# VH-VL binders against Regulator of nonsense transcripts UPF2 (UPF2), part 20

Target 1, 187 residues: Regulator of nonsense transcripts UPF2 (UPF2), of Arabidopsis thaliana (Mouse-ear cress) (f4iux6r469to655)
Amino acid sequence: RLLQRLPGCVSRDLIDQLTVEYCYLNSKTNRKKLVKALFNVPRTSLELLAYYSRMVATLASCMKDIPSMLVQMLEDEFNSLVHKKDQMNIETKIRNIRFIGELCKFKIVPAGLVFSCLKACLDEFTHHNIDVACNLLETCGRFLYRSPETTLRMTNMLDILMRLKNVKNLDPRQSTLVENAYYLCKP
Key: E = the ipSAE of ESMFold2; O = the ipSAE of OpenDDE; V2 = 0.75 times the mean of E and O plus 0.25 times the DockQ between their complexes.

## First folded at step 14 (VH-VL; framework fv_mosunetuzumab)

Design z2 (from x5 with heavy chain W101Y L102W; at its last look DockQ between E and O 0.02; V2 from the best seeds 0.00; counts 0 for: pae E 12.8 > 2, placed apart)
Fold by OpenDDE, look of step 14:
Parts: sequence; C-alpha cells; structure tokens
Structure z2 (fold): chain C 187 residues (1-187), chain A 118 residues (1-118), chain B 112 residues (1-112)
Amino acid sequence: as target 1 above (187 residues)
Amino acid sequence: EVQLVQSGAEVKKPGASVKVSCKASGYTFTDYYIHWVRQAPGQGLEWIGWINPYSGGTKYNEKFKGRATLTADTSTSTAYLELSSLRSEDTAVYYCARDEYWGYFDYWGQGTLVTVSS
Amino acid sequence: DIVMTQSPDSLAVSLGERATINCKSSQSVLYSSNNKNYLAWYQQKPGQPPKLLIYWASTRESGVPDRFSGSGSGTDFTLTISSLQAEDVAVYYCQQYYSYYTFGQGTKVEIK
C-alpha cells in the first residue's frame, strides 16, 4: 500500500510524489493511519523526519487534522519521556525532539512548543535532557535564531545553555555537544 | 612533544592513602581532560574518574566514590590522584591519560605501580 | 553500565596472516544524533601503557600502520590486523565512551 512507501522516501521528489498520490485517498480513517505511520518512524531513521515533516506541511492546507493529531502525539510523548532516566529511552527521546524541531521549521509546530520543550530540558539540565536540548537546537535552533519574532527568545535560551555548561559538571561528550549546538545556532 | 610523566612506585599498608602525580607537557594543560585508569596485575583496565583542569570539575566511577580524589594544578600542569583506605585489591598500575573532549585517550602516562601489602 | 566483551581471550596467528578480534557491547554505542560509534581500540605491550589504535570504531590514529583497521556499528565491532607482524604481539582492548568508560577484558595476540 501507499504507506509502505514512506520509509523509501529519501528525497524531496519522492515524498512530494507520495503526498500527491495520498491526496486521492482522503478519508478520516486514512488520515489516522497516516499519522500513526509517520509517528512510528524508526528511531534509527532520523533522516526521514525532514521529509515526513514536508509531507505534513503540504497536507496541512487541505487536511487540517493531520498536523494537529501528529503534534498532539509528539507533545504527549515528550511529556511522558522528559523525566525518564532509563538509558533505553534516549533514542526515542531524540527521535521525538527532532521530529518536533523539523515540524517547527515548516511552521506546523508553533515556536512556543519548541521553547517549552527546551525550557523543560534546561530546567533539569542532567542526564538525557542535555542530549535532547542539543538535538533540538541542532534541528531548529538556527531557524528560530534567524527569525525576527523568535530571535530574542532563542538568544536568551542560548545564553542560559552556555551558562549551564559552565556551571554544570559535564563530561567530555556532553560538553562538546553543547558547544557544537550553540555554534550551529549562533555562528 | 606531548608527554605525561607520572610519579614513582609506591608501597603502602592497608588503610593508608596514596597520592600519584601526573605532569603534563607539550600542550595546553587546560584544553584536555585527564582520566585515571588502573590495571591490576595480569588483569584488564578499569576507569577511575576524570578531571577537567580548566573548570576543576570531576567525575568518578561509583566504585571509587568517597575514596578517590582528583585534583589538578594548572600552575604546574600536574594532575593528582589520591586514593584513601587502601586495600590489597587496590594493588595495580595506575595510569593518567589525556582526552580531547571526546572520550578516547590519545596519550598515556608511563604508569605508577601502587602495592598494598601488610 | 555498558559491558564490553571481547572474543577470543587469546589468539595465536602465524606471521603474515590475518588476526581478527571481536568486541561486543551490552548496549549500542552508536549515537543517533551524529551517527558516530563511541568505540576505541588500544594496543598494550608488556610493561607499557595502552596505545590508541582506532577511535570512532574505524578511524585510525596517526602513526598507526595501515594493516590495522576497525569496523562495525552499534553493538558489534571488529579489529583486524591484515598481516600480523612480530611487533604486533600484545594485548588489545576495546573501549566504549558512550556512557562513562568501560573496557573489554582484553585479547592476547601471539605468534603461532
């Protein structure tokens, strides 16, 4: 079926073509199936998130429930995972936060939600939250920093990040991740 | 040339403390982490902890928390490992190693044998 | 804690022949964010400290001969010596630095 082709959409052209074909299969049931398929992107296939986000953005104009359902699922997942410390959840957390970030770049996820997620990570700047924060910034930090409406908020968040880096006892891996994320946002 | 030169061999009684030094040269001391790793005779490698000479921050293997103390003197580019309440099982060669903020160790000290015997 | 397990414990290989050492981690040491394996290989000769051979699973350290190569991803890794030389007699260790720092138990490589 059409949804089985999703993992193979490794280019803009492929995902656009799939999106067009999907438009002819418009039903509430099919929209729910699509959202579930997108949400269940493999944790090891992070490269697909940008293309999936593009598809969602394209369909958002005519199928308004698709972005709303997906964003709600991602937000719920974030809230359920943010306080978990099990190492087995780190890949799920990274997938989640990168998907949120990619959707933000298409203005599907509001900037407010991104900043809320970032704040949650910075408020408890330990364990997986450092990795999650860095991944979020790497995904959409530069986008938000360059946007006139969010540049001030992002600047403040980056300042907080650097302050935390300096006062917290980070290991080499995390220290390097924080520095790289900061530089990617604010060259 | 990058060098890590450690202090000489130590013989201690059970319950005593030992302090091993690691003098760094040939690079900027504060640009790299210093790790400590030990190796019991005929055994594998065991990570003890790291220190960031720039910030003074440290992290320890839980096994050594409370007994191991890592310090660094930036004025002399020297790192120190102090291990207290020594036991016979602490007998090992202790190594300092350099880490460029990644987690692998590109330069090692020559090692310091610490023998704990009654 | 991530446990590193090497195989075999000891290996005897003829001069000029291939030596293969395996290392398995109890958890993946592949970081999905940057797609790097946080895995290193060390060589230790008697009376000497370990020497770095490979980092990021497959990147050879400067000065290390081409006969040494690292491969693998996730939980399974391999160090290969394509043509064993006399000076390669040593104990080899894998190390993960994904979560804290742990070493394999070591593999002793000898000449057959």
Scores: ipSAE 0.313, ipTM 0.768, lowest interface PAE 2.1, mean pLDDT 94
Fold by ESMFold2, look of step 14:
Structure z2 (fold): chain C 187 residues (1-187), chain A 118 residues (1-118), chain B 112 residues (1-112)
Amino acid sequence: as target 1 above (187 residues)
Amino acid sequence: EVQLVQSGAEVKKPGASVKVSCKASGYTFTDYYIHWVRQAPGQGLEWIGWINPYSGGTKYNEKFKGRATLTADTSTSTAYLELSSLRSEDTAVYYCARDEYWGYFDYWGQGTLVTVSS
Amino acid sequence: DIVMTQSPDSLAVSLGERATINCKSSQSVLYSSNNKNYLAWYQQKPGQPPKLLIYWASTRESGVPDRFSGSGSGTDFTLTISSLQAEDVAVYYCQQYYSYYTFGQGTKVEIK
């Protein structure tokens, strides 16, 4: 019943209120249902990802299996899709990577996972992986650049990104996307 | 099997235009760049430009900008090179070639000889 | 932009002997951040299009015989045919893809 309210939580106050109400339904069955509802966020509703990530972060202190299950599902999805080239996967890839990035900003996804995803995209810097890398950076790149424990590694990854853009003759759309992502992280 | 099949040889007069086709098969046409490279008789290879069939984006060697036009028709999986204001030094074999994104060409068309003579 | 110069222009080699082709770029094609040399080698037999042999300076394309190898880094590169076969008679081109796309002038390999 409460889970059907998730798509309507378009503000901090709305997701926080639902989160409080959800605490009264703390059963293993309900936690599994919540994780599935969060994972299945519509591809057209990317603005919800920050609010869903906020809910997960709030629940993490008392319901440790929620972040654990969700992160594992997202990582498995990334690994299954990273080498697929067909057009139908791009929206799912973007949803996946933006969710990973939002959860990283809330310290639910470890930075190591984000760097692993980014490295996979940069090592095979083609087609969808260019878009995925840029979306990841737009979501959490500045956060990682400004965080003392990750600044050096993020700086190195951004240098690789710009070198790849300069030596790989990208089309105008992709070239602009890379430039925008870079300067968003390192203004 | 990956194949790039080009249109037949052309004979043109100076000042005319030519349009060479390159039909792709055996792979997803919109996933790869198509480059055009020419080879004058007894000479080496010269890059003309590329097209991204997914977006329609193009890049040209500055030597050919203004005379070369690259297009792609995704419904027929066919790329086209149009070269205008032909001169005798444009006599060459014109190749299309496939590039995943890195800039090296794993498959080439058979080539199209364009002869420009008076 | 980046000028690719091959040497020699022509090479005659006995069957079963080693053929060595050099390629020099006017500026480095090594991208230090990913440690890759943006260099490829192609073989072109008479009346045929070029065929990719080597990319990333030393990575052999699938189906290319082991006798073909690439080496070098930065500005100096070598294609080696360890034991020349009759079917290896061709013109060989290096190509950089670091900045735009330029080819060496070609090296014609013939049987002595």
Scores: ipSAE 0.006, ipTM 0.500, lowest interface PAE 12.8, mean pLDDT 88
ESMFold2 (binder alone), look of step 14: mean pLDDT 95; pTM 0.965

Design z3 (from x5 with heavy chain L102F; at its last look DockQ between E and O 0.14; V2 from the best seeds 0.00; counts 0 for: pae E 14.2 > 2, placed apart)
Fold by OpenDDE, look of step 14:
Order: structure tokens, then C-alpha cells, then sequence
Structure z3 (fold): chain C 187 residues (1-187), chain A 118 residues (1-118), chain B 112 residues (1-112)
């Protein structure tokens, strides 16, 4: 079926073509299937998240329930994982937060949700949360920093991040990750 | 040439407020942070806070929170420090300084003497 | 807060002789990830604002004479004037910018 082509959409043109074709198959059932397929993107295929987000953004104008369902699923997943300390969940966490970030760049995910996720990570700046926070910033931090409506808030978050970096005993990898994320956000 | 030109000396009574200006020229105002540092007579240097003219974001020394207000006007490339509830111990030369957000200050204003006396 | 302590408070040196100023931080200002010391040195002459001499502990600012050099790492730093000149009479400050911004109390350098 059409959804089987999703993993192969590794370019803007491919995802746009698939999106157009999908529009002719519009039904509530099909929309649910699409959302499920998008949500279940393999943890090893993070490069697809930007294209999936593009598809969602394109369909958002005529199929309003697609973005709402997907965002809700991602938010619920984030909340269920944020306190998990099992190493087996780190890839799932990273997939989740990157998807949220990519959708934010298309204004599907509100900035408020991104900041809430970031705050949750910064409140407990240990283990997986450092990786999650940095991945989120790498994905959409610069976008939010340069947006007039979120510049100040993002600036404050970055300041907090750097403060935490300086006061926490991070391993070399985490320290470097934090620094790189910070510099990526600020021009 | 990069220049930071500050406003003239001020004499204030205890409890009053003072607003010092710092006009930047010779570079893109929004590309650098502006810090404020003061120096009491015969004393060392004390950091007050910074402002990001691009975003309007600020950070304050905890000692001055609630009493110091940093602002920036991008249209005039001017940064401002307002200090309220002045005390005699606030008597100092106040400096603005430029920072490429690394944390060291490569250019300084000439300083503004603020005298607080009854 | 990171406290910066300079030594000595004052120093008298003959013209052409070496001047050495020490600065110690209460905590390390070395960032392990990039191996940079977040430490700067300033020169302040009477009636003038501070002037940047050294940043990242050992990098000399443009226009600063070669006789000025910075060294050290972690918590212990040194500013050296290899051959003191008359125009070098001033107060010198170290500054950390690893966590917020704090200065040493200053070292007054005079001619003996």
C-alpha cells in the first residue's frame, strides 16, 4: 500500500509526491493508519523525521486531526519515558524528542511544548535527559532562537543549560554535547 | 573604529534612581553583548549584568536583581543601565563593555561616575 | 561564586626587569571539553577603563606588546611583563568567565 512507501521517502520530492497521492485516499480510518505509521518510524531512521514532519504540515490544512493525533501521541510518549532510566529506552527517547523538534519547525508542535520538554530535562539534568535536551536543541533550538516570539525564552533556556554544564560533573562526552548544542543555537 | 560612549557624571540622593547610557558605534550593535561593570573609588571591579541587544535577554548579578534594569535600543545602538534605590555604597564609576558572548570584554566605555550622597 | 585572588597586592619593579602577577581561582576555570581556560587579564591606568590584555589565559589581544604574556591552567594563572616599561604602570586584574563574571582584587604595578 501507499504507506509502505514511507520509509523510502528520503527526499522532499518523494514525500511531497506521496503526500499528494495520499490526499486521494482520504478517510478517517486511513488518517489513523497514517498517524500510526508515522509514529512508528524506526529508531534507526531519524533522517526520515524531517520529511514525515513535512508531510504532516502539508496535510494539516485539510486534515486537521492528523497533526493533533500525532502530537498527542508524541507528548504522551515523552511523558511516559522522561523518568525512565533504562538504557534500552535512550533510542526511543531520542526519536521522540527529535520528532517533536522537527514538527516544531513546521509550527505543528507549539513552541510551548518544546520548552516544556526542555524544562523537564533541565530540571533533572542527568543520564538520558542531557542527551534528550541536546538532541532537542540540535533539532529546533536555532529555529526557536531566531524566532522573534521565542528568542528571549530560548536565550534564557540556553543560559540555564550552560550554567548547568558548569556546575554539574558531566563526562567529557556530555560536556562536549552540551557545548555543541549551545553554539549550534546561537549564531 | 569601535567605540562605546557613556553619559556624563551623575549626583544622586539616597533612594533615588540613576540611568546611565552607553552608545555603541563602529560595529553591528546586535552582534555583541553589552555588560555593565562598576568600580567603587579605590576598589576593584564588580560585574552587574549583561544584555543581548539582539534578543533583549538579560542576566543579572544576584546582588543587583530587582534593583538594576538593563535595556537596549537597537534604533540608536544605545544600552542603558538603570539602578534604583541608590545607596552611598553605590558610589562608583560604571562601565559598559562589549562581549562577543565569550565572557571577556574587548572594548569598554569611558565610564560614568555616579555619586550618591545626602 | 568563583573567587579570584591576586598576589601580590602591589609590586615595585625596576625598569627593564620582569614583573610577575599571580591569580588564583577558588574553582577550576578550565573547561575539559575544549581545554580552554576561561581567564582574562586587564590593565587599568588611572582615570581610564580597563584594557583587555589576555584572554583564554594565554592569548594576547591584538595590539598588546609581546612583553605581556599569560600562562597557567586550572586554578593558577600568571601574567608576566618580561621587561617593564614606564607606560606599564597600572593596576592589573584577572577575570574568570567560566561561571558568571568575577575579578581579582587587582595588583598595582609601580616602578622601583
Amino acid sequence: as target 1 above (187 residues)
Amino acid sequence: EVQLVQSGAEVKKPGASVKVSCKASGYTFTDYYIHWVRQAPGQGLEWIGWINPYSGGTKYNEKFKGRATLTADTSTSTAYLELSSLRSEDTAVYYCARDEWFGYFDYWGQGTLVTVSS
Amino acid sequence: DIVMTQSPDSLAVSLGERATINCKSSQSVLYSSNNKNYLAWYQQKPGQPPKLLIYWASTRESGVPDRFSGSGSGTDFTLTISSLQAEDVAVYYCQQYYSYYTFGQGTKVEIK
Scores: ipSAE 0.026, ipTM 0.599, lowest interface PAE 3.4, mean pLDDT 93
Fold by ESMFold2, look of step 14:
Structure z3 (fold): chain C 187 residues (1-187), chain A 118 residues (1-118), chain B 112 residues (1-112)
Amino acid sequence: as target 1 above (187 residues)
Amino acid sequence: EVQLVQSGAEVKKPGASVKVSCKASGYTFTDYYIHWVRQAPGQGLEWIGWINPYSGGTKYNEKFKGRATLTADTSTSTAYLELSSLRSEDTAVYYCARDEWFGYFDYWGQGTLVTVSS
Amino acid sequence: DIVMTQSPDSLAVSLGERATINCKSSQSVLYSSNNKNYLAWYQQKPGQPPKLLIYWASTRESGVPDRFSGSGSGTDFTLTISSLQAEDVAVYYCQQYYSYYTFGQGTKVEIK
């Protein structure tokens, strides 16, 4: 019922309205259904991730298992996608990492998880991992760069990124993607 | 200031294993890769692999994959090379070296002689 | 793998004269996007670890005397010691870091 409206929440007002209405359905079964619906956001609707993350952040103050379940599912998915390499398509990997990045900006995903994901991509800097790292940085890299507690670690990661671009023979598309991500974080 | 201090010389028999340590000081250990390079007597330099001390991620020269294991202990700022199934051809000085972020090595350990003799 | 070949294998030079060491890579180590040559030079004296002299083909490491210079681009590189000193007796290695890490076979420099 209410969950069927999630894909239509393309504005701050619409997601906020749904969030308020959802508070009246606060049971463990309904919370699990919500987390599954949020996790299964369509791969073609990445614009919804910020609004979904806003809903999670709003509900976190009164329904603490919603953010914890969602973050655990996303982390488990990331680790599986890294292990599976080319078995999964790039669009699934981009959905996963952008959702992690959006939740980090809402302070639902801890920065340590973001750095762990980024390091995993930089340690094997080839193929899909280049795109995944760049999408993560485009989503939350500037946020972490401007945050005093994470500035130094983000700076070190960005220096590693540029070293890898210089060391690896990237095609023009990937080279441009890396440069764009870097300068979005450090203009 | 920046210093890489390696463990002492080792004498081993064929088939044994060896573990060489590399203690870093004077910089933030987790911010730089550690590479391992060896040099057989009277020979040139041969790259073995690197470790990222932050993540534990590694990369190996395929010649050593399956026999070499790189690890790091961030609490002691120490990197380790373990080489198994030793052969006489593994007799060499083993160096650790710090990656200057771009793939060249600005600081090197003093080297550890590993001798494999029957 | 990118194979690095140095020439000559050994070189005898009189004190105060110029020493020239060549290094050739089997493929270009110039990355066109940043226009940098991924090439370094090291000096190794007997019983010592290698010491970094030059990176990016021509950039001198801090504390390295001005008589050491690097030049070249793409596949052909040169280390020049403009006025050989007694303490420059060593083996010199080039290293590429464009794709993985490989070293030249070394060039021994001696006093004539």
Scores: ipSAE 0.006, ipTM 0.481, lowest interface PAE 14.2, mean pLDDT 88
ESMFold2 (binder alone), look of step 14: mean pLDDT 95; pTM 0.963

Design z4 (from x5 with heavy chain G57N; at its last look DockQ between E and O 0.05; V2 from the best seeds 0.00; counts 0 for: pae E 11.3 > 2, placed apart)
Fold by OpenDDE, look of step 14:
Structure z4 (fold): chain C 187 residues (1-187), chain A 118 residues (1-118), chain B 112 residues (1-112)
Amino acid sequence: as target 1 above (187 residues)
Amino acid sequence: EVQLVQSGAEVKKPGASVKVSCKASGYTFTDYYIHWVRQAPGQGLEWIGWINPYSGNTKYNEKFKGRATLTADTSTSTAYLELSSLRSEDTAVYYCARDEWLGYFDYWGQGTLVTVSS
Amino acid sequence: DIVMTQSPDSLAVSLGERATINCKSSQSVLYSSNNKNYLAWYQQKPGQPPKLLIYWASTRESGVPDRFSGSGSGTDFTLTISSLQAEDVAVYYCQQYYSYYTFGQGTKVEIK
């Protein structure tokens, strides 16, 4: 019953309340169900990802297996999708990468994983990878850029991104996406 | 301490294949690219290609495309270069090198001598 | 492919004297958007792998002595050893990583 409320948590207060209530239902089985429910967020409900990430971050202090399970699932999904070129997968890819990015802002996903995902996209900077990279940067790029520990690494990645934009002669839409992502991270 | 340790010297006949390994330690293997560079005796450095151990993605120098195969085993933090259809001109020391973001190479393996002779 | 050409091929310098190595690229390795030169210098001693000395044309790698310096921009670059030491005997290579990866042919530095 409690998990059915997840799609309705469209505010910090709602997700926090749900999180508190969930703390009283602590079991291994329930934790697995929660992770599954979070992972299966609808592709059309990307606005929920920030709140879901907040819930995970809150629960991470007392339920360590929740973030680990979710991050593993997201990483596995990313790896399974990164080479697929089917148009039907683009929304799934975007949901995946944005979830990873949102979790990174809560320090649930390590910066290393984000950079690995970004590298994978930059390795083949075409088609869906451009969209995925830009969505990732939109989600957590500024966060990483402003962090002393990752600012240099993020700066280098942004430079590569911009160079690839120019070298690859992207179409106007893609070019605009890249530019927007760049300046969002590095005003 | 970051280390790249390569396999031992190889002697091969023309037409044969060779597989050189590069074991990484002291850092997260999947966080960096691994490049392969060779150096013929008394000659300069020639880039062969790179692999992203995380994704398995690779890029090759066109000169070696189809003949060189780069792989990585994340479970053992080991990168591999396989070069097929060996020629005498392939006689060289082969190096693996680390690269964080497709830039400069900050750490190198000790090199593996591959000798191709009839 | 960007061709890197070093000069001279070999250089003999007395201990304590300045050694200068030049590197020229067939096209600019300066990226206008970030104003960085995608150029590195490596030192290779006999029987050893190359060692990174300089990157972004002028930034010293950690642990590299101050006597090593890189300068230049665009297509013309210089590695300078202000005071040659005995341990500096090696072959030095420039490398561009602007478009794929290519190296200069190397410059052998010896003690006069």
Scores: ipSAE 0.459, ipTM 0.823, lowest interface PAE 1.3, mean pLDDT 94
Fold by ESMFold2, look of step 14:
Structure z4 (fold): chain C 187 residues (1-187), chain A 118 residues (1-118), chain B 112 residues (1-112)
Amino acid sequence: as target 1 above (187 residues)
Amino acid sequence: EVQLVQSGAEVKKPGASVKVSCKASGYTFTDYYIHWVRQAPGQGLEWIGWINPYSGNTKYNEKFKGRATLTADTSTSTAYLELSSLRSEDTAVYYCARDEWLGYFDYWGQGTLVTVSS
Amino acid sequence: DIVMTQSPDSLAVSLGERATINCKSSQSVLYSSNNKNYLAWYQQKPGQPPKLLIYWASTRESGVPDRFSGSGSGTDFTLTISSLQAEDVAVYYCQQYYSYYTFGQGTKVEIK
């Protein structure tokens, strides 16, 4: 019942109210059901992902397994998708990485995971992985660049990205996408 | 609860086509791949292809490309397998199965027996 | 394609005894970047569809009894039923999902 309301939480007030109601259902079974529901939320809007990430962050203080299970599922999804040679998964890959990036801004996904995802994309600098990397940077790159503890690593990753752009023959769309992501993070 | 309910058994003659349906319930249909797998009598399992119901994108085992067509109707949460130019070796139980995007199948339909005989 | 080969094809085991099923892949299904084996095990009881038992080679799916365990890495994998029950009479399949999707030929487990 409560989990069916997740897609309809289109405001801060609605997600906060649902979060409060869910605190009364704190059991192992309900926590696993919530994680599954959060993993399967509509990922079409960054605004909605921010609301879902807010709920996870609020629950993290009293339900430590919710964030850890969700992050593990998203990481597993990323690694499965980045490895697969199926060229028709781009929309799923983008939605996966945007959720990871939103959760990073709420300090649910650790920066180390974001850097690992970026490294995987830069190591296999394919058509899809360029889009994935740029979307991750557009979601949380400036956050990590402005955070003192991660500024150096983010700067290094951005420099690697620009070097790869300069030595690879990217089409104009992707070249522009890389430049826009770079300067969004490092204005 | 997650369920995949398939259409009933079919008997077809060689050269005909068959269309098997798979009705999903208990989850968000467009967030998961639907795979099709067949099992000839007394034989093992053979992957046919998948469809992403969100985008309509498909991937086929090359053995079936050109004869198999996968579609999905999001308004009814139903996936379809159409197999054309049927022959006796296509006699099998055809399963639909759900994939959480990782490549293994956590829920399976009950199967649809398709018998091709002259 | 990655070919999956199971052994034995058929296995007869006394109630309460250990059943061991082996699965070999023609190529490694270990992805070095995440250190995970893309290997699943399914149980198919007579007249039923397959049922997921194990994924990532060793992770038990929810609701699967503790007597089922998976092990192995790379190209060599094992499904173990530590104490065979009458309800475990089935055909067991391994499946790789590293590159496309292929299944082993199956191992039939029977009560001796």
Scores: ipSAE 0.007, ipTM 0.544, lowest interface PAE 11.3, mean pLDDT 87
ESMFold2 (binder alone), look of step 14: mean pLDDT 95; pTM 0.961

Design z5 (from x5 with heavy chain T30R; at its last look DockQ between E and O 0.76; V2 from the best seeds 0.00; counts 0 for: pae E 7.0 > 2)
Fold by OpenDDE, look of step 14:
Structure z5 (fold): chain C 187 residues (1-187), chain A 118 residues (1-118), chain B 112 residues (1-112)
Amino acid sequence: as target 1 above (187 residues)
Amino acid sequence: EVQLVQSGAEVKKPGASVKVSCKASGYTFRDYYIHWVRQAPGQGLEWIGWINPYSGGTKYNEKFKGRATLTADTSTSTAYLELSSLRSEDTAVYYCARDEWLGYFDYWGQGTLVTVSS
Amino acid sequence: DIVMTQSPDSLAVSLGERATINCKSSQSVLYSSNNKNYLAWYQQKPGQPPKLLIYWASTRESGVPDRFSGSGSGTDFTLTISSLQAEDVAVYYCQQYYSYYTFGQGTKVEIK
């Protein structure tokens, strides 16, 4: 019953309240169910990802297996999707990468994983990978850029993206996406 | 300490294949690209290609496309270069090198001499 | 492909004297957006792999002595050893990583 409320948590207060209530239902089985429910966020409800990430971050202090399970599922999904070129998968890819990015802002996903995902997109910087990379940067790029520990690495990655944009002569839409992502991260 | 340790010298006949290994240690293997560069005796450096151990993605110098195959085993932190249809001109020391973000190469293997002779 | 050309091919310099190596790229390796030169210098001693000395044209790698310096921009670059030491005998290579990867032909530095 409690998990059915997840899609309705469209504010910090709502997700915090739900999180508190969930703490009283602590069991291994329930944690697995929660992770599954979070992972299966609708592709059309990307606005929930920030709140879901907040919940995970809050629970991470007392339920360490929740973030680990979720991050593993997201990474596995990323790896399974990164090479797929079917248009039907683009929304799934975007949901996946944004979720990873949102979790990174709460330090649930390590920066290293974000950079690995970004580099994977650079392996073949075309079509979906451009969209995925830009969505990732839009989600957590500024966060990483402003962090002393990752600012240099993020700067280098942004420079590479801009260089690739020029070298590969991207179409206007893709070029604009990359530029917007760059300036969003590095104003 | 970051180290790249390569396999030993190889002697091959023309038309044969060679597989050189590069074992990485002292860092997270999947987080860095591995490049391969060769150097013919008394000559300069020639880039062959790179592999991303995390994704398995590769990029090749056009000169070696179809003949060079780069692979990586994350479980053993080892990168491999396989070069087929060997020619005398392929005689060289082959190096693996580490690269964090498709830039400069900060660490190199000790090199593997591959000799192709009839 | 960007072609890298070094000059001279060989250089003999007395101990304690300045050694200067030039590198020219067939096209600019300067990226205007970040104003960085995608140029590195490597040192290779006999029987050893190349060792990174300089990257971004002028930034010294950690552990590299201060006597090594890189300068230049666009298509023309210079590696300078302010005071040549015995251990500096090697072949030096410039490398661009702006578009794929290419090296200069190398410059052999010897003691006069």
Scores: ipSAE 0.862, ipTM 0.937, lowest interface PAE 0.5, mean pLDDT 95
Fold by ESMFold2, look of step 14:
Structure z5 (fold): chain C 187 residues (1-187), chain A 118 residues (1-118), chain B 112 residues (1-112)
Amino acid sequence: as target 1 above (187 residues)
Amino acid sequence: EVQLVQSGAEVKKPGASVKVSCKASGYTFRDYYIHWVRQAPGQGLEWIGWINPYSGGTKYNEKFKGRATLTADTSTSTAYLELSSLRSEDTAVYYCARDEWLGYFDYWGQGTLVTVSS
Amino acid sequence: DIVMTQSPDSLAVSLGERATINCKSSQSVLYSSNNKNYLAWYQQKPGQPPKLLIYWASTRESGVPDRFSGSGSGTDFTLTISSLQAEDVAVYYCQQYYSYYTFGQGTKVEIK
């Protein structure tokens, strides 16, 4: 059906066109199928996340269960993985956190959830959590830094990030990743 | 109207354990750390650890690792400190305190006296 | 770990006079990247929990009278009560939050 076209929506125009077509097929069963298809975006197709988030934002005004189900699934996934250390989960963690970050920019994920995820990573600032925190910041950190409601909280988080980098013995790759994330938020 | 209300005083024998509760109200419980700090009679303040109620993440003062366990129940907005293998030196008032992730404690519970005596 | 040392241990001051409490850390609590001193002050009255007075070394918490002020940077900090009132009788603690959380031993302030 229309859901098989999702992986091909690699532009704003393509995802917008699919979204309009989907509005004519609005049923509870179709909404659940859409959420499942969005959530199961391939880990190798991270470029789709912004377009999927755009679709969710467009549908949110008339199909409120779509954003609520998707956000709950993403939050549950984050919490199930945040303490896992095995290498197999890093790609899933990155997909998860980038999707959360994209949805935040479209005002679907509340900033409070983003700050909760960031705090969880900073609490145990080692291993995968460094990469996850930096990916979250690269995705929505500047957005939150520029938003009046969240500027102070984001500034405080960035200060904590840099203090942790200076206290911890990070390898050169992670040290560079942290510096890049910081300056993307505060150029 | 932020409030932290702790459980009542306890008397324990050496070797026992104690569990102190801290019920939070007036704010979004999962968004703030809860720290535990104790004060022995006539003494100063000693940090025990913190818990992030959202993630379940904890950090402990090394002096208490292996004896202290911090937990939180988001459904009841309640944090817990469990201290095992009690000894007379653990006699103190135990406080919970709120931290807006910045490292200083803006609200404190009323304290719970734990007395360890034979 | 960062050791916090207060002086004096006890202080007697006449009503309306200035009280000065010093706090010294064993290493700097100033993070130069954000220019913030990770230092707080608490007041603990008899039979009560500590109460936050000052954070970032010099920022007064809401509801704290303006006679309380904090100053200093790096390793040396001061809490000043410009005109001591009867209700200011308490033990005062400094606390660093640069690396973990440690408190000074406390300074007991009494009316002379």
Scores: ipSAE 0.222, ipTM 0.740, lowest interface PAE 5.4, mean pLDDT 90
ESMFold2 (binder alone), look of step 14: mean pLDDT 95; pTM 0.960
ESMFold2, look of step 15: ipSAE 0.063; ipTM 0.688
ESMFold2 (binder alone), look of step 15: mean pLDDT 95; pTM 0.959
OpenDDE, look of step 15: ipSAE 0.765; ipTM 0.916

